VH-VL binders against q9h9l3. Designs and how they scored, part 15

Target 1, 176 residues: q9h9l3
Amino acid sequence: PRKMVAIDCEMVGTGPKGHVSSLARCSIVNYNGDVLYDEYILPPCHIVDYRTRWSGIRKQHMVNATPFKIARGQILKILTGKIVVGHAIHNDFKALQYFHPKSLTRDTSHIPPLNRKADCPENATMSLKHLTKKLLNRDIQVGKSGHSSVEDAQATMELYKLVEVEWEEHLARNPP

## First folded at step 1 (VH-VL)

Design nb (framework fv_nivolumab)
Fold by ESMFold2-Fast, scan of step 1:
Structure nb (fold): chain C 176 residues (1-176), chain A 121 residues (1-121), chain B 107 residues (1-107)
Amino acid sequence: as target 1 above (176 residues)
Amino acid sequence: QVQLVESGGGVVQPGRSLRLDCKASGFTFSDYGMHWVRQAPGKGLEWVAVISYDGSNKYYADSVKGRFTISRDNSKNTLFLQMNSLRAEDTAVYYCAKDRGYSYGYYFDYWGQGTLVTVSS
Amino acid sequence: EIVLTQSPATLSLSPGERATLSCRASQSVDSYLAWYQQKPGQAPRLLIYDASNRATGIPARFSGSGSGTDFTLTISSLEPEDFAVYYCQQYDNWPLTFGQGTKVEIK
């Protein structure tokens, strides 16, 4: 049967001046919000900037972190053939160096009905934090110690469920 | 072809020390966590210790914590177990075992042949 | 620590018969459960990982099932080489633990 998962990734800065975003954590949850995958991931390049304020990642998390090549294989096994929900999900797929079929991708930052429910302009890109507060009355990404990718993935799935019936109908009527 | 070969086992008196080596070949040793698992004569399997792929993280069974030290040398593809303050109940065949190299992949696709450690007076 | 209890302790069967081995965990291990076969004087051999996935080279007669706390290893039709001791192992939490083993012996 057809399955749906939600993903959220955290990235650290590698390369010159830390300007390259490299995968350093990935969380995947199922339709009910149960964790299927949650691991720290060691980039193949030297970490220049942990971006801890946003990523929540510190040097200690890189100890015993799964090497990128191995983690990528594990993650892709979970994503392949499933509907994948994310927020600004292009960034997650870019960090994974992965193409997921557009027909099986759901980006909660680009779903007009979701923005409409939040009293936001349909064409605006709203943050996950804003949509979650407006529609689920929940505060996520609280404090300055970084984001929880598990919390973000769970919130993303719950947001999609609010518009799932309407949006799946739209996609069926307006395929590529 | 993957191969793990243990050495260093033998007969020792209680309170003494012994070091076990495990030489790996046929895979990229530095990509995988390595474990020691033991089996007392006629008994079941008991997990002893793990070391991460880069040697930075280690965990031990309560029965050996403070007495045994796991280490590795990735340049030599070799895993070590330093066993101090040996007790009669440490008598077992000691296996080195390779995990799958990712989190939640802590099951063992390859094992060494084992080396017998006998602690007796 | 998570305790794994295997049953029965000994299973006496003839070649061609179906073997069903149980492994029960003291708390949920999700699907992070592996099965091993061990013959006298040999190292254990991985049979099943993630509760139901057959390891490379393992014959189709071996299958695993279950999730949470209740797991089963099934050998659909015993071959002479299948008479051995079988261990389950959880890798959901530290320390890693094994069941006490089930001996499958010839009747």
Scores: ipSAE 0.000, ipTM 0.471, lowest interface PAE 16.1, mean pLDDT 87
Fold by OpenDDE, second read of step 2:
Structure nb (fold): chain C 176 residues (1-176), chain A 121 residues (1-121), chain B 107 residues (1-107)
Amino acid sequence: as target 1 above (176 residues)
Amino acid sequence: QVQLVESGGGVVQPGRSLRLDCKASGFTFSDYGMHWVRQAPGKGLEWVAVISYDGSNKYYADSVKGRFTISRDNSKNTLFLQMNSLRAEDTAVYYCAKDRGYSYGYYFDYWGQGTLVTVSS
Amino acid sequence: EIVLTQSPATLSLSPGERATLSCRASQSVDSYLAWYQQKPGQAPRLLIYDASNRATGIPARFSGSGSGTDFTLTISSLEPEDFAVYYCQQYDNWPLTFGQGTKVEIK
């Protein structure tokens, strides 16, 4: 059995009109929810839109932020060889310019048993906030200060743990 | 094709200094951490030092800390190892090795053929 | 530092035989373990990374397994060119460290 970690990233807007999503914060927690990594990250390009209301990222967070290349190396080291759990995780990987093996990836936004447990349509894409409230009776992403990637990563891991046994068995029978 | 070519090895007396060079080609040198790894004659491999892609960070094995300095010139695709206060136990083949990715701290996907440093009185 | 202990020190086998090499870490390194092959007079060559991933160009007869503290390199059927020294290396923590090596020699 491989060690599991959960990841959540916050992105800011770079490039023309800020439409490019660039990594600005990354949080990684272990199976128990302990924080393994939580850093602000400096994108290689000028930030046009901090997307603060969503990302929680502010200009002051970038003053001592870890350069992207350095952060990427640190993060990849943590993720390597692990089962990586995330919500809509393809966005995180894209921002990281890294793609984890599919067989070692768990996306809580695409786990039908999880949706079923939450009385949601199995094939629907539900938000992390909704699933967390429904299944964990916990409110995340509350307030106007933006998301907490640590909180979101922890919630993601807790959600996955609810269906871990069933889903791992399913994946074993149906490898991606 | 990735190539790493070490040079600068030779025979020196204890207490002397020597500088090793490693010329890199076949990849974007400035994107990767670079390492020195040494191997005493008939012995195993020992990690010596690493330098980040931009030279901003350096780490050393305790055995060489304070005596060796790793550096790089990205404009010349060259890695350096300045070895001061050499000791007999520094006798080894010195390899430059490429880190697998950005930054540093992983495994070595490419190695040079090494250059022999012999420290003897 | 994390100490890697390889066993056996020497493995004497004949071509065609199965080789099993062990690498044990003094503490967990998760899957941050690589294997290298070194032939006499040559630089090491990467065989396996992340405990079980075969590096580019490495024959299928080489395989790595394990996690945490116990790792194994297996050569399913030894070829004449496989007789060499094999090293494991961890990259979980600083300093990076190698095992002392296992020599696979012809019987």
Scores: ipSAE 0.000, ipTM 0.574, lowest interface PAE 10.3, mean pLDDT 91

Design nb1 (framework fv_nivolumab)
Fold by OpenDDE, second read of step 2:
Structure nb1 (fold): chain C 176 residues (1-176), chain A 124 residues (1-124), chain B 107 residues (1-107)
Amino acid sequence: as target 1 above (176 residues)
Amino acid sequence: QVQLVESGGGVVQPGRSLRLDCKASGFTFSDYGMHWVRQAPGKGLEWVAVISYDGSNKYYADSVKGRFTISRDNSKNTLFLQMNSLRAEDTAVYYCAKGWYSSSPYYYYGMDVWGQGTLVTVSS
Amino acid sequence: EIVLTQSPATLSLSPGERATLSCRASQSVDSYLAWYQQKPGQAPRLLIYDASNRATGIPARFSGSGSGTDFTLTISSLEPEDFAVYYCQQYDNWPLTFGQGTKVEIK
């Protein structure tokens, strides 16, 4: 099967009012949960809101952060040709200013069998935190120090693995 | 319908230069990487070069590196292959081919649509 | 570079027969393998991508299988129009490489 990776990104707010979500950290793990990439990333625009409570990003993290253009290249090199798993992954891709082929994308926020397994409505969008707790009996995104993108990427991969077989079969029969 | 049309082929002497064009239509050209692939008479396929969607990234086969230059004009939906210092072994039908994926700078994937090819003959 | 070796070099069969073409990679290419068909005087046409996915418009009689280093293209029942040269191609790593081709000819 094709190589599979999971991605999770943290964004900060840029633009006049900080409403633009800009990539500030990206974590990529392989099928086994090994970290392939984990870097702080410097947005091309001034950061107005670090969104620290959620992102975990602080000003100090940006001192030696990898410039966006360089980081983007590094990340895309990793993602290229892979099946990319993420949760609400359209946000990550948007922040990366990159759109992975749909046929190679797996969004755990839109996998009905995953929701079903978690005793959630199939058509509902459940949080990564909720699904992880229900299906993996694990607490993620705890505390007030912000999310861990590595942890979230790993959780996302593990969630997907629970439904990988049936979902891949479904996709094979129903290509996007 | 996706269509690629190569042109510029012909007969040239060794050491000379030639430029090939590939006109694309039927898809958003600027979203896709593009390839050149060649086929010597009676032989198999050989990948030559690829260029990213925005032209910022290029890769070449070792056999043509330093002699060939791939480029594109997205405003004209055209792919180019500048071939310098041509050799007899460069004799082939040259195909342009569309990459599979968009928004990626690397595009080392297969090709889903090919042009009809244009023949380049290098002979003294 | 990753070398793809196709076998047999020539496959002589009759219409209606099953064709099995092999492509072996010098190292694993995972599932990053495509199959192309080329008829005389024509450009190659994509048949299979990602080892086992049939390209759009490709008849069901064409199927691909395999992963890693060993791949197979199968034509369940040869039609007259299927007699051509078939190439495998890997896109796992640079440079992109093709197999040397298998010619399926009419017996």
Scores: ipSAE 0.000, ipTM 0.556, lowest interface PAE 12.6, mean pLDDT 90
Fold by ESMFold2-Fast, scan of step 1:
Formats: structure tokens, sequence, C-alpha cells
Structure nb1 (fold): chain C 176 residues (1-176), chain A 124 residues (1-124), chain B 107 residues (1-107)
């Protein structure tokens, strides 16, 4: 059995003028798209900018949020030893203050066959929204109420499954 | 006189369902996260589930996920555990317990007030 | 999951003696550790939270120490009512886990 999960995180603005990105929500789904983890996360620093337009995070979500240290431990326990799929995933790992082995990391923003399938330049970094529309005929991240990290994680897993066979074969021939 | 009183325990056959109730008094129930913890005969404590003060967040131990459902009714100061597809290994005294942080993202910390427990025996 | 290992499994002492109970975590739990006392036929009772803070109403003879992976519960002078099973519990990471318990019994 395949030990693979997909992750998507939402960040809020902390620090001077809200310019620091801090983890405020994380969603993890399994290979079939079932939710394994979905929690609002309380940053250790004062939230200056909720970035609600993009994050979907509101002050009310912080009342029941899991503290960062505990959430990080829960998340790392799920990720450790598994193939982790994400879109621009290094931003998520940075917010988690975590290094995942490159050999077990799959970033759908940097898979040339996926871009080719979407009629996009192989070396371009395409948004999750664009790839999902072109390849899955679905509109995600709609409106101004913020993104759903569950929806994004599910879309990311489905995108990866479109190129899984050929990309795993490529990685076996060209180990990272 | 802060207290929690469990009820609903009994003897059931494998595969059946049972609902446990926990009635709270002496504190503002709606301000606290609530836990279920169990203890098999002669064994140690095992955490089962937690629910936030407003019922919006729930977390379960892997051993019960998909079979047990935690819920609460703040208007009645009552916590519930709906147990489906019961197995012999679910045989235990079930305790309800109050989290020690009020209206807090830390609803899942430790437990400061416990009920007396109710025995659930799953046997053929 | 984080495994908590308590030692010894059984501690046989007389009233008036000092009891020292250990709890070791399989990975760091920082200071997010609590201690509970359970007497036969009774529910657990919170003694210590955040590794070293005594819960309300807990006698001064109980003290907790440690951080990271190594924790200790000390009872400076055992009273007759202190003979019980003691559990440590971590709340640093999901799922919440308890140690297997240390039984403090009369010698």
Amino acid sequence: as target 1 above (176 residues)
Amino acid sequence: QVQLVESGGGVVQPGRSLRLDCKASGFTFSDYGMHWVRQAPGKGLEWVAVISYDGSNKYYADSVKGRFTISRDNSKNTLFLQMNSLRAEDTAVYYCAKGWYSSSPYYYYGMDVWGQGTLVTVSS
Amino acid sequence: EIVLTQSPATLSLSPGERATLSCRASQSVDSYLAWYQQKPGQAPRLLIYDASNRATGIPARFSGSGSGTDFTLTISSLEPEDFAVYYCQQYDNWPLTFGQGTKVEIK
C-alpha cells in the first residue's frame, strides 16, 4: 500500500506590518482524498493581518485553534516517512519549520509533464487554480471569502495522480 | 460542588451500539472542552476523544475513529459518546473529564475534574 | 504516538518515606506533562500540570520536575492516603497518551 499524502497550509500575517507568514490552518488528505487532518492553528505571535481574502481565516477561528507547537507535532507525525504532495510545498514546510526529504517530496508546481499536459510551458510555475481548471475542469479558490485548504489539498492529490506513473518512473531514473 | 456523572453503561454484544451520557454541574459547562477517557479492567488509562467548548472541534483516538462520535448539548449541560460497532476490546470503565482551560484554544490540555465512570462490557 | 514509560512499575515503601517516580517520553514533550493519582475504585485526580505546577488543593508534599523527555514526581513524605497508582500524561502531541502507571504500595 502507497504511503502518500497531500498537504495545503493557510498563513496569516504576523510581525512588522503583517509581513511575516505564520501557519494558521493545515489540511492533509490521503491518496483517495479523505481528510486525515484539518485544524486551525494558533500562531505563537500576535496576528496583525488575517489575510482573509486568501487564507479564509477569521478571528473566530482562532478561539478554538490548536497551538502551533502541538499542531506541528501532529502534522509531522503524519508526514514523517511518507511521500508528501503539495503545490509550491516549500512554503508550507517553511511555515511548519520543517525539512522533509526531497526524495519523498512531490511539488505539483515543478512537475514538467503536468505543465505539458495542461498546454503550459514545462518550466513555468503555474498556479494550483490554473492547473486544476485545465486538467480537472474544476474551479477552486472562488470568490473573496478565502481559500479552502481541504479543497486545495484534494485538488493537489488529484493533479499528482494524473502524472504519478510517469513521474515516479522519472524519479527512479533520476534520483533527487 | 463541581461534578460530572456518567450513565448509559452496561453489557452489550459485539457489533451493537451504546450511548454514554455525562451530566455536568457546578461550573459553566459551555466554557470548557470535554474528554472521554477509558480504562480496561486491570489496565491503564487510554484517551478516547475530545470536544471543544462550542462543539465545533472534535478529535478521536485511532482505535475508535469512525465508530465513536462525541457530541454535547450545552443547553442541557450534557456530554455524549455514541459507540457503534462495539468490540470486545472496547470493554472498559468510561470516564468523562473536564479540560482545565476555559474557552481556550487549549481545550485539549489535561483534565482537572473527572466523573466516577460507567462500566461498558462487550461480550458474547 | 508519543510513548510514556514509567518506572518503576511498583514502588514498595513505608509511610514517612520519600517516593520518587519517573516518566520518560519517546520524544520531547517540552513541559506539557501532567501527573494523576488513582485510588482503587476511584476516578483519577489531577496532581501536577505543566510538569511542575500543583493543581488546586494538592498538598505541598507533591512536587513535579523535568522537561523534554525526563520527568519526575516526588512525594516528600508518604501519608497513608498516598498509596495509589500514579500516571503521567502528555498533551504536547496527538493523540493524548498516558504512561502505564506506577503503583505505590505499602511495604
Scores: ipSAE 0.000, ipTM 0.448, lowest interface PAE 18.4, mean pLDDT 86

Design nb2 (framework fv_nivolumab)
Fold by ESMFold2-Fast, scan of step 1:
Structure nb2 (fold): chain C 176 residues (1-176), chain A 122 residues (1-122), chain B 107 residues (1-107)
Amino acid sequence: as target 1 above (176 residues)
Amino acid sequence: QVQLVESGGGVVQPGRSLRLDCKASGFTFSDYGMHWVRQAPGKGLEWVAVISYDGSNKYYADSVKGRFTISRDNSKNTLFLQMNSLRAEDTAVYYCARDSRYYGSGSWFDPWGQGTLVTVSS
Amino acid sequence: EIVLTQSPATLSLSPGERATLSCRASQSVDSYLAWYQQKPGQAPRLLIYDASNRATGIPARFSGSGSGTDFTLTISSLEPEDFAVYYCQQYDNWPLTFGQGTKVEIK
């Protein structure tokens, strides 16, 4: 599917006690895994917690980061009208403050055939790291310096491709 | 207090136009997607349209697509519905409603406005 | 579009009784299902979202359950103010759709 992209975002903590998740990096790859977008993004609110262990984001990344409103416009231009693949993608869309049609959304954390291939319960929400190791025999999110949203987006696209034919046929028979 | 107030409803003949306004107060209007939902007299609820927090993304029900236009002015905390080529079956109370999440996939509604009645009759 | 069918159309009960309302979807909506209460002349009021999460300020007697195509709203013990029309709504796919409503009325 030529009109398919995969997305992964990194969030930092803003608001009271850093409990609000705000977009701080976004990576988008095409069907073949080529990078279409990868930018650090400056939240409009003060960053309370960089969550560096998970996000990989540090203060130096924010120095020349793209302001949220500008980054959002660029990202939405890429996503609009395309099938968008992600893992727990509702978190990414929430951070982007964006309405993407469910019919064009593919969430690899909620695809029963994918869990079945990984020898996991069909209705369980499995981590991207676990599914990638089990099904692609590849280690992602290694070390303690945070995750790479490019690596995560690429892994997510490859995972979806394992069930694409089966799942698209399922969705055609059972429209979302 | 968080509040939505609709206005602009009235009686109009088929084929004509009306514009509905929804004034928001008590929250940061520009942080939320907004919806229009209608209810024909004595009938159930029907979703009409949605607009994203910055106005860049919109979706419509097939029954109104091409005739209705949703828009917003964040500087005035106001949501609009421009209704063209009105039909008798467009007769309904029109509610504006706030999306409870920033994105459309979290599209349950809280709060709702009080509604404004649009009657299309000859 | 996804069609939501609510049953029964009318439920006649007395205060203190348990009310069980059904909502069936024509295809899976996962857990993207909300419930609203509407009284005559008033706007709808959110009760439940994501199938089972009670909205802020909603009494504990209201509970939601289900996933996929079959959903239930339960009112454990009806209070006088609970006699109203109840609607389910899905937000899995566009267009957003509502059930036709279940009227809970005094016996």
Scores: ipSAE 0.006, ipTM 0.492, lowest interface PAE 12.6, mean pLDDT 87
Fold by OpenDDE, second read of step 2:
Structure nb2 (fold): chain C 176 residues (1-176), chain A 122 residues (1-122), chain B 107 residues (1-107)
Amino acid sequence: as target 1 above (176 residues)
Amino acid sequence: QVQLVESGGGVVQPGRSLRLDCKASGFTFSDYGMHWVRQAPGKGLEWVAVISYDGSNKYYADSVKGRFTISRDNSKNTLFLQMNSLRAEDTAVYYCARDSRYYGSGSWFDPWGQGTLVTVSS
Amino acid sequence: EIVLTQSPATLSLSPGERATLSCRASQSVDSYLAWYQQKPGQAPRLLIYDASNRATGIPARFSGSGSGTDFTLTISSLEPEDFAVYYCQQYDNWPLTFGQGTKVEIK
């Protein structure tokens, strides 16, 4: 089986009125939850909204942040050829300006067996926070200091592991 | 200038083996995934195989899986395609192509080599 | 696998005319779509990537559009050197696949 990693990114607002979501932090963990990558990333454009209450990103984090172009290369090096697990992962890939093959992508926000296990509607999009609490009895994204992308990536991996066997079998029979 | 040069093509009988080489220059070879793409005479393009930048991952088209092996020697800037149990339908111009993404794989191709012709016939 | 169907199979036009080439995917490939040009006896050349981005050195008369399942390559005004075969290629899923090609030939 291919190696599996989980990714979570934090974005800040750039462009007019800060409506453009730009990568400002990326965390990648392996199957065991070990951190493979965790860097603050400097967007190519001026940050107009740090979105701190959600992102956890502050201005001081950008002082020595890794330029986007360099960070992207580092991240892609880790992701290439891997099964990548994430929650609403299309947002992470968009921020990375990177396209990962769907056959190698696992989005925990779109796994019906996971929702079923959490006694949620299979077709509903549940938050990472809710699923983590329900299935792992763990509180994430608590407080007012913003999210921890490492914590979120680890939670995402743990959630996927709960349904990994069933879902991988499903995907083998029903390739995306 | 980024350049890829294929070699090793020729005429072989069915069931035989052949190895293709692709020499890369003008870029950091070890930073890119590499592909083989083939084109039967008068036909379209068919992706054959990919190897990641460090050789750790390989994917194959079903049509060649179990028969072809993609490999690379980054110290020599060379990509290889070992073709075993060749069939008539393997007759094609074989192109090596660089994956467009730095450290990436599974995207578009740029650039392409000039291709080398493999003819499998009795 | 994702099947890409190009249309028309052959497009006969004169220099100066507008060429519109279609590529339809059997399932959504988002914007993971590239276009190539191939002239007789030559290797393919990248024209467009990510559905709408023109590759370096590609003339402005070439443009790509579309997302999901329907994509279009447009040549606003054909030059003599544009008569060739054009292929679309998806990189949304393995295996990577090409369309069967559209031949743009001189009328």
Scores: ipSAE 0.018, ipTM 0.584, lowest interface PAE 6.9, mean pLDDT 93

Design nb3 (framework fv_nivolumab)
Fold by ESMFold2-Fast, scan of step 1:
Structure nb3 (fold): chain C 176 residues (1-176), chain A 124 residues (1-124), chain B 107 residues (1-107)
Amino acid sequence: as target 1 above (176 residues)
Amino acid sequence: QVQLVESGGGVVQPGRSLRLDCKASGFTFSDYGMHWVRQAPGKGLEWVAVISYDGSNKYYADSVKGRFTISRDNSKNTLFLQMNSLRAEDTAVYYCAKEGYYDSSGYLRYFDYWGQGTLVTVSS
Amino acid sequence: EIVLTQSPATLSLSPGERATLSCRASQSVDSYLAWYQQKPGQAPRLLIYDASNRATGIPARFSGSGSGTDFTLTISSLEPEDFAVYYCQQYDNWPLTFGQGTKVEIK
């Protein structure tokens, strides 16, 4: 009954020694993998570390990037009331300074049946790249130039679809 | 600056229990997964256990599973390792170790900061 | 579990010489590999993460390279304080594993 979207955010380092994670890009896709949102986002604080190896963010991407306050409003309008799928999604919600209800959240890093299908320990969190390779036979996050949050959001939705029926039944019997 | 300080090590007889504490400062403790890594005298490093940022997920090396319990108290910035049914082969320096920072798609489980270590000697 | 094999077990070199340390994984770990330095009586110190990224405060003479199963730590010109044991660690899959170590000692 509810619409479902998948999200992936990229963060850059701000604050002392770049240890604070600040939102710098967000991608949201629908159930079929079509892009609903994909914007570079300008943090309110000085960027100390672009973390380009993982984020794919460079100084050029900050030109005309959407300010955090505006981007956050746009993103929250898309997420509110929907089932939101992500991988290690608490990091995305923290970067957005947003609380999404647990009943509407699906974290592919914490779905025991998904790990079981990949022959991985049920309670240990696995990377998106590992699960995508094992279960979808697809290589994502290739190379050293950074990740594509669109690619990651699409992969995350496809991974969830592999266990959707089983996991939704589990959640109906065992509400979070 | 980031600091991790272990305590609770000592000499203990086989079959007994011991609890190790690790006090963290200089970072937002509740944002990071935490690990225990040990090193037997004259030997290499061995990963022991992990606990997620919120304490909801825990995983252990096969050698300690069922005997050791990892836990944390985010209000006190403290990590714990409860060691039960200790064996001579558990003799080691135990290090508290912090995970690296996350990217949005997963966890980076290299250890950017380590404590000084606390020695546990299991001897009769 | 993923086994990391470090070679050689011991490198006997003089200050000013180049050190090349190898770490081979039993299966691909992509770039999820870190290098640590440990001196006697001290905790390990992070040198390199994600195969080639130097940690904060680590001198430029340290560099990492490789991907997949074959990784190298290079110290371009050994300083007296660099004589230590070096460990590689993979964080691609559980359980987390370390290599057995390479000791860099004075010739």
Scores: ipSAE 0.422, ipTM 0.800, lowest interface PAE 3.5, mean pLDDT 90
Fold by OpenDDE, second read of step 2:
Structure nb3 (fold): chain C 176 residues (1-176), chain A 124 residues (1-124), chain B 107 residues (1-107)
Amino acid sequence: as target 1 above (176 residues)
Amino acid sequence: QVQLVESGGGVVQPGRSLRLDCKASGFTFSDYGMHWVRQAPGKGLEWVAVISYDGSNKYYADSVKGRFTISRDNSKNTLFLQMNSLRAEDTAVYYCAKEGYYDSSGYLRYFDYWGQGTLVTVSS
Amino acid sequence: EIVLTQSPATLSLSPGERATLSCRASQSVDSYLAWYQQKPGQAPRLLIYDASNRATGIPARFSGSGSGTDFTLTISSLEPEDFAVYYCQQYDNWPLTFGQGTKVEIK
């Protein structure tokens, strides 16, 4: 079986009015939750909004941040050939300007059995925070200092592991 | 600039159907979740439905579940609301609303832009 | 669902005065709270998102504060165009919900 990793990215606002979400941090963990990658990343465009309350990103983090193109290369090397788990992962891939093969992607925001297990509507998108609390009895994304992408990636992996067997069987029968 | 323009409102009898359209411009429509929010005359705001950026996920308020269907055509930058089995209590101005910017979780579901609204009146 | 209760229902003030609007959630919504302004015959306009972030183009006299269950919208000095209805909205959990609104009217 292919190796599995979980990814979570933090974004800052660039472009007009800061409405463009640009990658500013990326964390990748393996199946056991070990950190494989965790870097601050410098967007190619001027940052208009650090979105610190959510991203945890501050101006000081960008001083020695890895340039986007370099970071993207590093991240892609890690992701290549692996099953990539994330929550609302399309946002991460968009920020990375990279789209992983659908057959090797697992989005915990679109797994009906996971929602069912959490007593949530199967067709509703639930937050990582809520699912983590419901299913893992753990609080993440607390406080005003911003999210921890490492913590979020670890939580995402743990959530997926709860439904891994069932979902992998489903995907085998219904390839994307 | 961002523009949202609703259409399709009118007067209908209870039990009838009506479809609302919302034409979007000024932003990448396919990147954002879209919502319907309604407001009964002289009343407050009530969230109605949401559809994800690619249309793969939908969720409804209990008050309209089973009767309303939200959909979108990203190739036409248009959001839809099919309203069936209309009731008097569905009388409202219906707004289409754009989600704000998003993080990795994509749960910043405030509405940074709204249409002008279209009035739906259900009366016998 | 998460119930948002706004207070007061009506706030009568004069131009130049400070306005303080409250929004209380039935359970914690963290900082997933937005404020909107609505004038008669118009669509709502976003003022504050994430509890304390001022939306683009919103005057500095508008500010938001709070977290968890208690939130406040402050207008430091009311302008004539600020007399309207204000709504809070949570986006922490489904379904999305609004407060019942606070009407800021001229005394």
Scores: ipSAE 0.248, ipTM 0.772, lowest interface PAE 2.4, mean pLDDT 92

